# Ledger of designs, part 11: VH-VL binders against p39998r288to527

Target 1, 240 residues: p39998r288to527
Amino acid sequence: VQLLEMESITSEFFSINSAGLLENFAVNASFFLKQKLGGRARLRLQNSNPEPLVVILASDSNRSGAKALALGRHLCQTGHIRVITLFTCSQNELQDSMVKKQTDIYKKCGGKIVNSVSSLESAMETLNSPVEIVIDAMQGYDCTLSDLAGTSEVIESRIKSMISWCNKQRGSTKVWSLDIPNGFDAGSGMPDIFFSDRIEATGIICSGWPLIAINNLIANLPSLEDAVLIDIGIPQGAYS
Below, E stands for the ipSAE of ESMFold2; O stands for the ipSAE of OpenDDE; V2 stands for 0.75 times the mean of E and O plus 0.25 times the DockQ between their complexes.

## First folded at step 2 (VH-VL)

Design b1 (framework fv_tislelizumab; at its last look DockQ between E and O 0.01; V2 from the best seeds 0.00; counts 0 for: pae E 11.8 > 2, placed apart)
Fold by ESMFold2, look of step 2:
Structure b1 (fold): chain C 240 residues (1-240), chain A 122 residues (1-122), chain B 107 residues (1-107)
Amino acid sequence: as target 1 above (240 residues)
Amino acid sequence: QVQLQESGPGLVKPSETLSLTCTVSGGSISSYYWSWIRQPPGKGLEWIGVIYYSGSTNYNPSLKSRVTISKDTSKNQVSLKLSSVTAADTAVYYCARGTDSPAFYEYGMDVWGQGTTVTVSS
Amino acid sequence: DIVMTQSPDSLAVSLGERATINCKSSQSVSSNVAWYQQKPGQPPKLLINYASTRATGVPDRFSGSGYGTDFTLTISSLQAEDVAVYYCQQYNSYPLTFGQGTKLEIK
């Protein structure tokens, strides 16, 4: 996909490393989502109601999981947003070095991690707080859920459980997918023909390139309300 | 463009519950947060409370024991209930939208309804 | 509660002249202040957000300034249609609170 090539070229040609692009994404996406959660009127004010709760569903992938954990870190740094992350694998089985690095920082900033949907539901019951935003980062533009699920029956069952949980939260809860909603092909925006379970996203956060598949996503994802392009600071010269 | 319209009874008896509805057109109530504000005749503005798009609420402590704000996403409506009303609750009631901007610094209430007058009288 | 105190309560200014309305908070609100214009029988209209940022469609003659506890709304050249009551509002802490209003009239 052209976004993968552009990020690599940018890192070498302009001396901008991928960690810098990740940080730009996290900062800008966090500002966008903080505004959706009530901005400074809510997030800096005394109030008697529970803090907003955000849940992150993430894969062990630099393209999706690392972005999601960096975003989660920026959300919870203020101490006014509760963030809980559930990975598609156990957190002690994480392999990607950037995911592991971002997860460590995320935890130090007050982010929480659970290892099952059951533990997530238990944590939500203890907090007595509904989820306001779910961030879906299980699939990036470089792979599909079929690719992730095909590696293990345990992982497939876990992914299906996470999708089921997420779609049950749909009422007033907003679901923001990073780049492409789970269950859809990143290039075309058409449903994945090999994996039937899908996140019913209400919004899409695109990083870098315009979302070229938006018309097909609108046609096949009736829950979709919005799409936003987040500036990650790719220099104009990199597009030549 | 987004428009807000309050509706409800113009006259409410003391000790009863005032019930108002804000109908939103040209946009979805699921995407923003919504406040109720009131203004007694010839007087200033008083913030009643807010509902976030998740359904969480925050109320003015002076009214908290009597106020409920709720949403109905299927009808695209935000509702206000104020119990045990007295003559002091006579006012124009407004609903208003909290602003959202790409700049992420717009926190004022950028869209207001026309207001609905409520008189509490026996 | 943070008390927002406007001064003056009423102001008369000649057409084309500068009008200045002050708002003081009982404790620091940083830049978390909005200004509204309200004409008789109409809802408030947002003029200024974040102490100094004009809302969409608001004429350049309206400007806001201030930080902390002291805030100012300025109309650089008063027009006939600017006759209204003006309110400041803080959104730094709940409950959100408004100033008592300043009535602006043509002198």
Scores: ipSAE 0.005, ipTM 0.504, lowest interface PAE 11.8, mean pLDDT 80
Fold by OpenDDE, look of step 2:
Structure b1 (fold): chain C 240 residues (1-240), chain A 122 residues (1-122), chain B 107 residues (1-107)
Amino acid sequence: as target 1 above (240 residues)
Amino acid sequence: QVQLQESGPGLVKPSETLSLTCTVSGGSISSYYWSWIRQPPGKGLEWIGVIYYSGSTNYNPSLKSRVTISKDTSKNQVSLKLSSVTAADTAVYYCARGTDSPAFYEYGMDVWGQGTTVTVSS
Amino acid sequence: DIVMTQSPDSLAVSLGERATINCKSSQSVSSNVAWYQQKPGQPPKLLINYASTRATGVPDRFSGSGYGTDFTLTISSLQAEDVAVYYCQQYNSYPLTFGQGTKLEIK
């Protein structure tokens, strides 16, 4: 909520719109994750080893999804990182205009999309690279998993499957959640009592996060090892 | 409109290396994955391999030990090398704009070259 | 390797009639199947991808169906220009594999 307000102020008073902030997030976050993936030493044209694989779990209807796709775009644009995205919805048409736009660009940059957890698993079997990073970007800070599911049992089941899959990847795979791990309340950092399943995140990537939430999250998510604040270009004056 | 054109020697001696080039026009090779497919006379289609954005490759296991696929972005070309050829390698060779991974939202091979005939003979 | 088996090997159909070609995979390939048309002296042309999606420029008389292991290419009303060899292909797993082809002729 605070982040949304800051974005609004930034747009109104500084003429930096949400698209700009999103891009700034994506590019800076991508630098961070590229380092986690081995940096320039690994991510280079002359490297004949298999590319690292990043999987994105994204909403097709909120800002988190759009951010994740933009991030994915920056990760895969050179071809040195493979990126696969699975959406919370199996609909043929994406609901959010920004998500649509980012999806198109993401695809043009070499990003891939699968239609189910089963498809994702199949894709993984055909690749000679294990999943090294999962980006959890379903819920974000602007909605809950219950909001995403609405009254659809199908979507709810899909989300649960995605969460289950993600949690199974833990061990050699790092899970980075955008803003907040799914299944937690973005404002308080407490477990969401209205959704039973939760992402066991190992790290959090955020652009603006309430300090109150991080303490509660640490207390309730033992798997959490790291958190990084990404500079998205919000002017200091916006905080005044 | 993207167009593909295969080129190379039409005749190769046994044990030598077959070298083919696929020249792409109307688009950048950096934007797609590219596959090589061959078709022996009067027979069906055999997938040889694919090259990815990064330059990484995936080959048919039946040919893996003899196949090398590469690309040159400066020339907008994709290349195929097949070593230690025999009569069994006689075929029409196609390059195609191919798919990467099976589970992705992707189309099949939607753009093909006209093919180039390669005969392996002494 | 996943084996794609087409049936029949050859088919003769009268002009204006329906032509049906089947393709069976040795294991499930979900919807990751493409169909190609190849005329003599020409490269294959993509007709259907993802089991049932027509490629750009493909006439409406061509349709694909199926999921898992059984797939079908249908030409609702055969035209003279449809004489060709048709191939199914799976891209569910590497290596990519094709059916043996079905030769379609006019009766």
Scores: ipSAE 0.018, ipTM 0.567, lowest interface PAE 6.7, mean pLDDT 90
ESMFold2 (binder alone), look of step 2: mean pLDDT 91; pTM 0.939

Design k1 (framework fv_canakinumab; at its last look DockQ between E and O 0.01; V2 from the best seeds 0.00; counts 0 for: pae O 5.9 > 2, placed apart)
Fold by OpenDDE, look of step 2:
Structure k1 (fold): chain C 240 residues (1-240), chain A 119 residues (1-119), chain B 107 residues (1-107)
Amino acid sequence: as target 1 above (240 residues)
Amino acid sequence: QVQLVESGGGVVQPGRSLRLSCAASGFTFSSYGMNWVRQAPGKGLEWVAIIWYDGSNKYYADSVKGRFTISRDNSKNTLYLQMNGLRAEDTAVYYCARDWYTDYAFDIWGQGTLVTVSS
Amino acid sequence: EIVLTQSPDFQSVTPKEKVTITCRASQSISSYLHWYQQKPDQSPKLLIKYASQSFSGVPSRFSGSGSGTDFTLTINSLEAEDAAAYYCHQSDSWPLTFGPGTKVDIK
């Protein structure tokens, strides 16, 4: 994918590494989503209503998961937004070092983690915060749901459960997918033929946008209403 | 369906007390701040009081401060307004109004209950 | 307290005409200004939140603008059903206050 190449060039020639780009994504995306949540007018201590709830569905092994956790960190660090994350695997089995690192910081910032959809539902019952945003970050440009599931029936089951839960959300809840809605091929924008379940995303947050994928996503995902390109600080020279 | 229904209004003499209730249905009552807003006959809207979603905080208009008490029972999905020392100028239709998730914008209103204070 | 004023107090308008209602705050309230519509014998209805954000279900002919002290509610093309009182409301500081209202009648 072009984005990965650009990131590589950025790192090699401009000394801006993936961690820096990730942070830039997280902070700018958080501004965007905070605005969607009502902005500064709502997100303050003097609000008579409870804090909004953001739920993150994250991979434990890819960039999307790390990005989502960083994003979650920025969302919850002020205490004005509640954030709960559910991983495609058990939180004790995180495989990616960046995901682990971001998870630790995320927790320190007040983010919560649950281990199952059932636990998520239980947690939601104990909160009086409305679920307004779901961040779909199970897959990204670097993997598919099939890749995540691999040969593990447990992971596959979890992913399907997570997708089911997400798609059951209605009303004021919006679903924002990072890079690509889960269940779609990142390159083509077509439904993943190897995984039958798909996230019914209402929006896409990305740092790069494949032109070919846009048309196919629009054609195949009727729930899609919006897409935003986040500036992650890739120098113009990287495109030359 | 989301609904607020006020009750408890009536005719009372000056100096008397009255307790209004607002029954909420169709939404998670405990997730919203609630307000009382009143409207004197032929007049405009006047905010009366607000209570936080968990009852942790309350604010009142100066015109009712010390006389009115806003409260809620989330287990009963009910908002209350205890009105003591009623005055003629308190005559109004009293609305309960829900905060939108965007704070202090009232998105849901009841039909109101009339309180008439007269000798 | 923050005092809100509205102009005009009353106006009679021919259908399809543009209606403009202004609300002025005694001090800056940023964008913490909301608009309500109240039809006769009905409860108020939220139209615009935070100066310019249309509430769900509100016809596109309604719009809000302004910041600081001066705000405007605009009905681009008045419909007969728009006959109502319109109130501005500030949520910048306690106590919350409403404007005196503007009554719009249909000619």
Scores: ipSAE 0.025, ipTM 0.560, lowest interface PAE 5.9, mean pLDDT 90
Fold by ESMFold2, look of step 2:
Structure k1 (fold): chain C 240 residues (1-240), chain A 119 residues (1-119), chain B 107 residues (1-107)
Amino acid sequence: as target 1 above (240 residues)
Amino acid sequence: QVQLVESGGGVVQPGRSLRLSCAASGFTFSSYGMNWVRQAPGKGLEWVAIIWYDGSNKYYADSVKGRFTISRDNSKNTLYLQMNGLRAEDTAVYYCARDWYTDYAFDIWGQGTLVTVSS
Amino acid sequence: EIVLTQSPDFQSVTPKEKVTITCRASQSISSYLHWYQQKPDQSPKLLIKYASQSFSGVPSRFSGSGSGTDFTLTINSLEAEDAAAYYCHQSDSWPLTFGPGTKVDIK
């Protein structure tokens, strides 16, 4: 709630558009995640170890999906990180202009898309590599599971399948949610009382400002190990 | 002119091998996933295999897993299908088809090449 | 693997009449369903992608609808050149699969 209002004020007062904030997020978050994947020592052409696999779960949302695809583009463009994305809807039904733009660039930079959990599992098997990081970008500050599914039982069932798949990866796999884990209320940090399906995130990547609801997330998300604030370049004067 | 041209079909005995080629022209080959789809005489379409636009991954129909290998050479604008352990049920016209990056909708198809597996 | 069924197997239709072809998936495939036309002695051509999106250059008489498990291809006013086999194709899950086809002929 609080971060959404701050982004709006920044755009009006300092003439910073949401595309600029998105790119700053993607660059800084990709650097952070590359360090988690082994940094320079692992992510080079002469490395004999398997390239890391990152999976992105994304929605058709500027505040969530667009950030995830821009981040995915920065992760895969060097050719040392394999990135596969699965959308909550059909990829050619994307409506958000920034999600579409970032998805097009992501593909051209080496990013891959699969259409279902079963296709994702087949891709993982063929690559013979477990996923090291899952990026959860299905829900942002401005939506809930119900908002994402709308009236479609097909989309709702798909999202539940994606959550189930993600939570099965909790072993050595790290799950990083962008801003808020799917299945939690952004304002309070409490679980959604009408749905039991929730991402069991091990980390949260916040953009701009710390998540106000972090105390409630810590209390209700025992899997949570880390939270990081990513600098997106909001001018300090916008907060005064 | 956007074009896909298959070659390498013919008559072979069961248990033998055959290699199909698909030559692409008129478009940026490395921007497209490539597929093989076959059609037995008088029958419907059966998807055989796909390779991603950069060659990074491959998927197969259950009927051909372990026997067929899809590959591509982006420097030659060519798609390949290596078919080992051929069986009578592999008799078909084999088409190559493209999809824009990972969208999996086949917008351009070749004319096909006939493979006949017969004693 | 996902099984697609089509109905009817065959239609003989008077020109200018409406043709309806259905495709059913054995499980939900969201909107990852495509329609192809194959005229006699020709390779298939893409008509509709993602259930309802007409491909470039496809006549407006062709339309698609559906989501989940049930999908429909409609030819609003059949032309002589539309005599062909029509196939649905799912891209939700590996392996990719086609329906068995529906043959449409001019009465």
Scores: ipSAE 0.489, ipTM 0.795, lowest interface PAE 3.3, mean pLDDT 84
ESMFold2 (binder alone), look of step 2: mean pLDDT 93; pTM 0.950

Design p1 (framework fv_ozuriftamab; at its last look DockQ between E and O 0.01; V2 from the best seeds 0.00; counts 0 for: pae E 12.2 > 2, placed apart)
Fold by ESMFold2, look of step 2:
Structure p1 (fold): chain C 240 residues (1-240), chain A 121 residues (1-121), chain B 106 residues (1-106)
Amino acid sequence: as target 1 above (240 residues)
Amino acid sequence: EVQLVQSGAEVKKPGESLRISCKGSGYTFTGYYMHWVRQAPGQGLEWMGGINPNSGGTGYNQKFKGRVTISADKSISTAYLQWSSLKASDTAMYYCARSKYDYGFSHFDYWGQGTLVTVSS
Amino acid sequence: AIQLTQSPSSLSASVGDRVTITCSATSSVSYMHWYLQKPGQSPQLLIYEVSNRFSGVPDRFSGSGSGTDFTLKISRVEAEDVGVYYCMQSIEYPLTFGQGTKVEIK
């Protein structure tokens, strides 16, 4: 019991200041990703070159969707990064109050939302700019794709289309998953055998606690190149 | 040594509930999926469904969906198969089997000894 | 669902015979696995992913095939090889088994 109570108290500590923890995640993750996009050499007020494009795949989940939209807001708010978000459900069907709040702020900061993979592809063609980063925030560590799809064939088909689109992005496109890649079990890091479609992530951004499953993810996700653990390795370089 | 030990044989009447168990030992229980396979008397093997014992995520053969519940308790390395209302047609041998998935759906490397369930009035 | 049809449904062999069992799928399958269920026992894995022998399986057992057609061979049958042999596909849900091939040894 003693060790279990210590772990529970630590988890409760992170939830004590939930609004602050979300904002700290968003700030620190945005700094890390800005560095990957070229940092101050590219992301500057006087740069006449095309702005990088980031696509967010998000769900109606406080731990995943809210983090993703807060991150997206921080990426796009200076006007030097284009951010487009596609949800696993219709935007009209969002239920989580924190996801709704962060989505509203994200839109006010210049973030864009599309309603289908087709609309996303049209936006990409219009911009004549390939996606440089995809942020996968569909699952997180507290649910599976089966949980997200439930019994809805429409939602299941939509998730499969989003995964298919993501995995077809090639070249220098990097795929960063929040906490755990879509299609993998959060606790074990093993593939979800009950939903065969999987995000082939190239990087993982962990918030707070280390992802216990990292060893299994490394073994079962050959595309994985990097992992960032915010509480032990959050880069400060985006602002320094 | 990997072992899957199942609960003992059961004799039940139609309409009764039942939960049978499969306890894994000699390996990291949460690192492998657990499956249930049925074999009706004189018949072949039929996959019923499976579970990720760490997350509790399940998948079912559509034939059995809504008829059974698959669950696990990772604290005691045990998976379960449960009926809320048995039918005579549920008479069969039930096996648990584990799998490790790596880049494709994988094989069942270790099997339990089986649990015979007999449902008759 | 992918249906698997085994041939023959049963056979009788003498010790030392070569035995061939086939498994045909209704659609293309990348992974085929083979199990033996000896009388009164649980199934046991023989061959996984088409051609890989599981730990402790004698080298007289071999698997081959691709597409829709797969084969299990026993090069020199021994008395202990009695039982029912099953193929299984793992590509598509539901996971499915062949109907079984009963092997008797004279």
Scores: ipSAE 0.000, ipTM 0.466, lowest interface PAE 12.2, mean pLDDT 80
Fold by OpenDDE, look of step 2:
Structure p1 (fold): chain C 240 residues (1-240), chain A 121 residues (1-121), chain B 106 residues (1-106)
Amino acid sequence: as target 1 above (240 residues)
Amino acid sequence: EVQLVQSGAEVKKPGESLRISCKGSGYTFTGYYMHWVRQAPGQGLEWMGGINPNSGGTGYNQKFKGRVTISADKSISTAYLQWSSLKASDTAMYYCARSKYDYGFSHFDYWGQGTLVTVSS
Amino acid sequence: AIQLTQSPSSLSASVGDRVTITCSATSSVSYMHWYLQKPGQSPQLLIYEVSNRFSGVPDRFSGSGSGTDFTLKISRVEAEDVGVYYCMQSIEYPLTFGQGTKVEIK
């Protein structure tokens, strides 16, 4: 909530719009994750070893999805990282214009999209690339899983499948949630009592969002190991 | 020139085992997925599954999973499709086709000449 | 699985005619491809990813579409274009083909 306000102020008074902030997030977050994936020593054209695979679980209707796609774009554009995205819904058209735009660019940059967990699993079986990072970007800070599902049992079931798949990942796979792990309330960091399933996140990537919820997340999410604040270029004056 | 050359026609009886092959040449074999596509007599095309020749990872159409095995020997640039027990309904033309090493979600740019498998009593 | 339905199932055209084949999907598709199987031959790639002509494919072939509806067009059909045309989606496993469109020349 506070982040949204800051973004609004930034846009209104500093002429830095949401697209700019989103891009800044994507760039800086991508640097962070590339380091987690082994850095330049591993991520190079001369490396004959299999590329790492990053899987994105994204909403098609909120900012988290758009951010994740932009992040995915920056991760895969060099060809050193493979990226697959699965959306929370499979509709003829994506619901959000920014998500649409980012999806188009993401695809142009070499990012791939699957329509189901089953397809994702099948792809993983054929891939030479191990899944090393899952980006959890379904809920974000601006909505809940209940909001995403609404009254649709189909969407709810799909989200649950995605969560189940994510939580089944073991070994070297790390889960990074954007802003907040799915299944938790972004404001308080407490479990969302209106949705039964939750992402077992390893880390949190946030952008100027107050870390007030971190203590509650740590208390309620044992899998959480790390949290990083990404500079997205909000002017100091915006905090005044 | 990219070429996929498949093994010759097979005439088998129900219950028999069979392995057909597809050899790739003119390209880096491990740089592309190899897929198998079935075409029953007078029918359309049906994707059976694919393999990453480099890792050995496989993906199957659920319809064929457990009935066939896809494998590859990258040392000789060859992919295989095999049955442990053939059925009459397995009578079809079988094509191998390559796709880019791209999550298995790419198009088939080159195809083999096909292997006709006839299963009858 | 995503089902693909082509229209028409068959057509007969004269040399030089414009031919249009459609492919309708049960779900949204971002990766649609087109193949031609000439009589007695293996399928061959014509169009990949909706609108890209494969190497060696004449410019009389074009692809378009989005969402659930896609189209293959032949601006001036030739005798060598006889065969069965298939659309294929690769956005979801299993990969699936349309039922085919048989094109004949009068």
Scores: ipSAE 0.007, ipTM 0.534, lowest interface PAE 9.6, mean pLDDT 90
ESMFold2 (binder alone), look of step 2: mean pLDDT 93; pTM 0.955

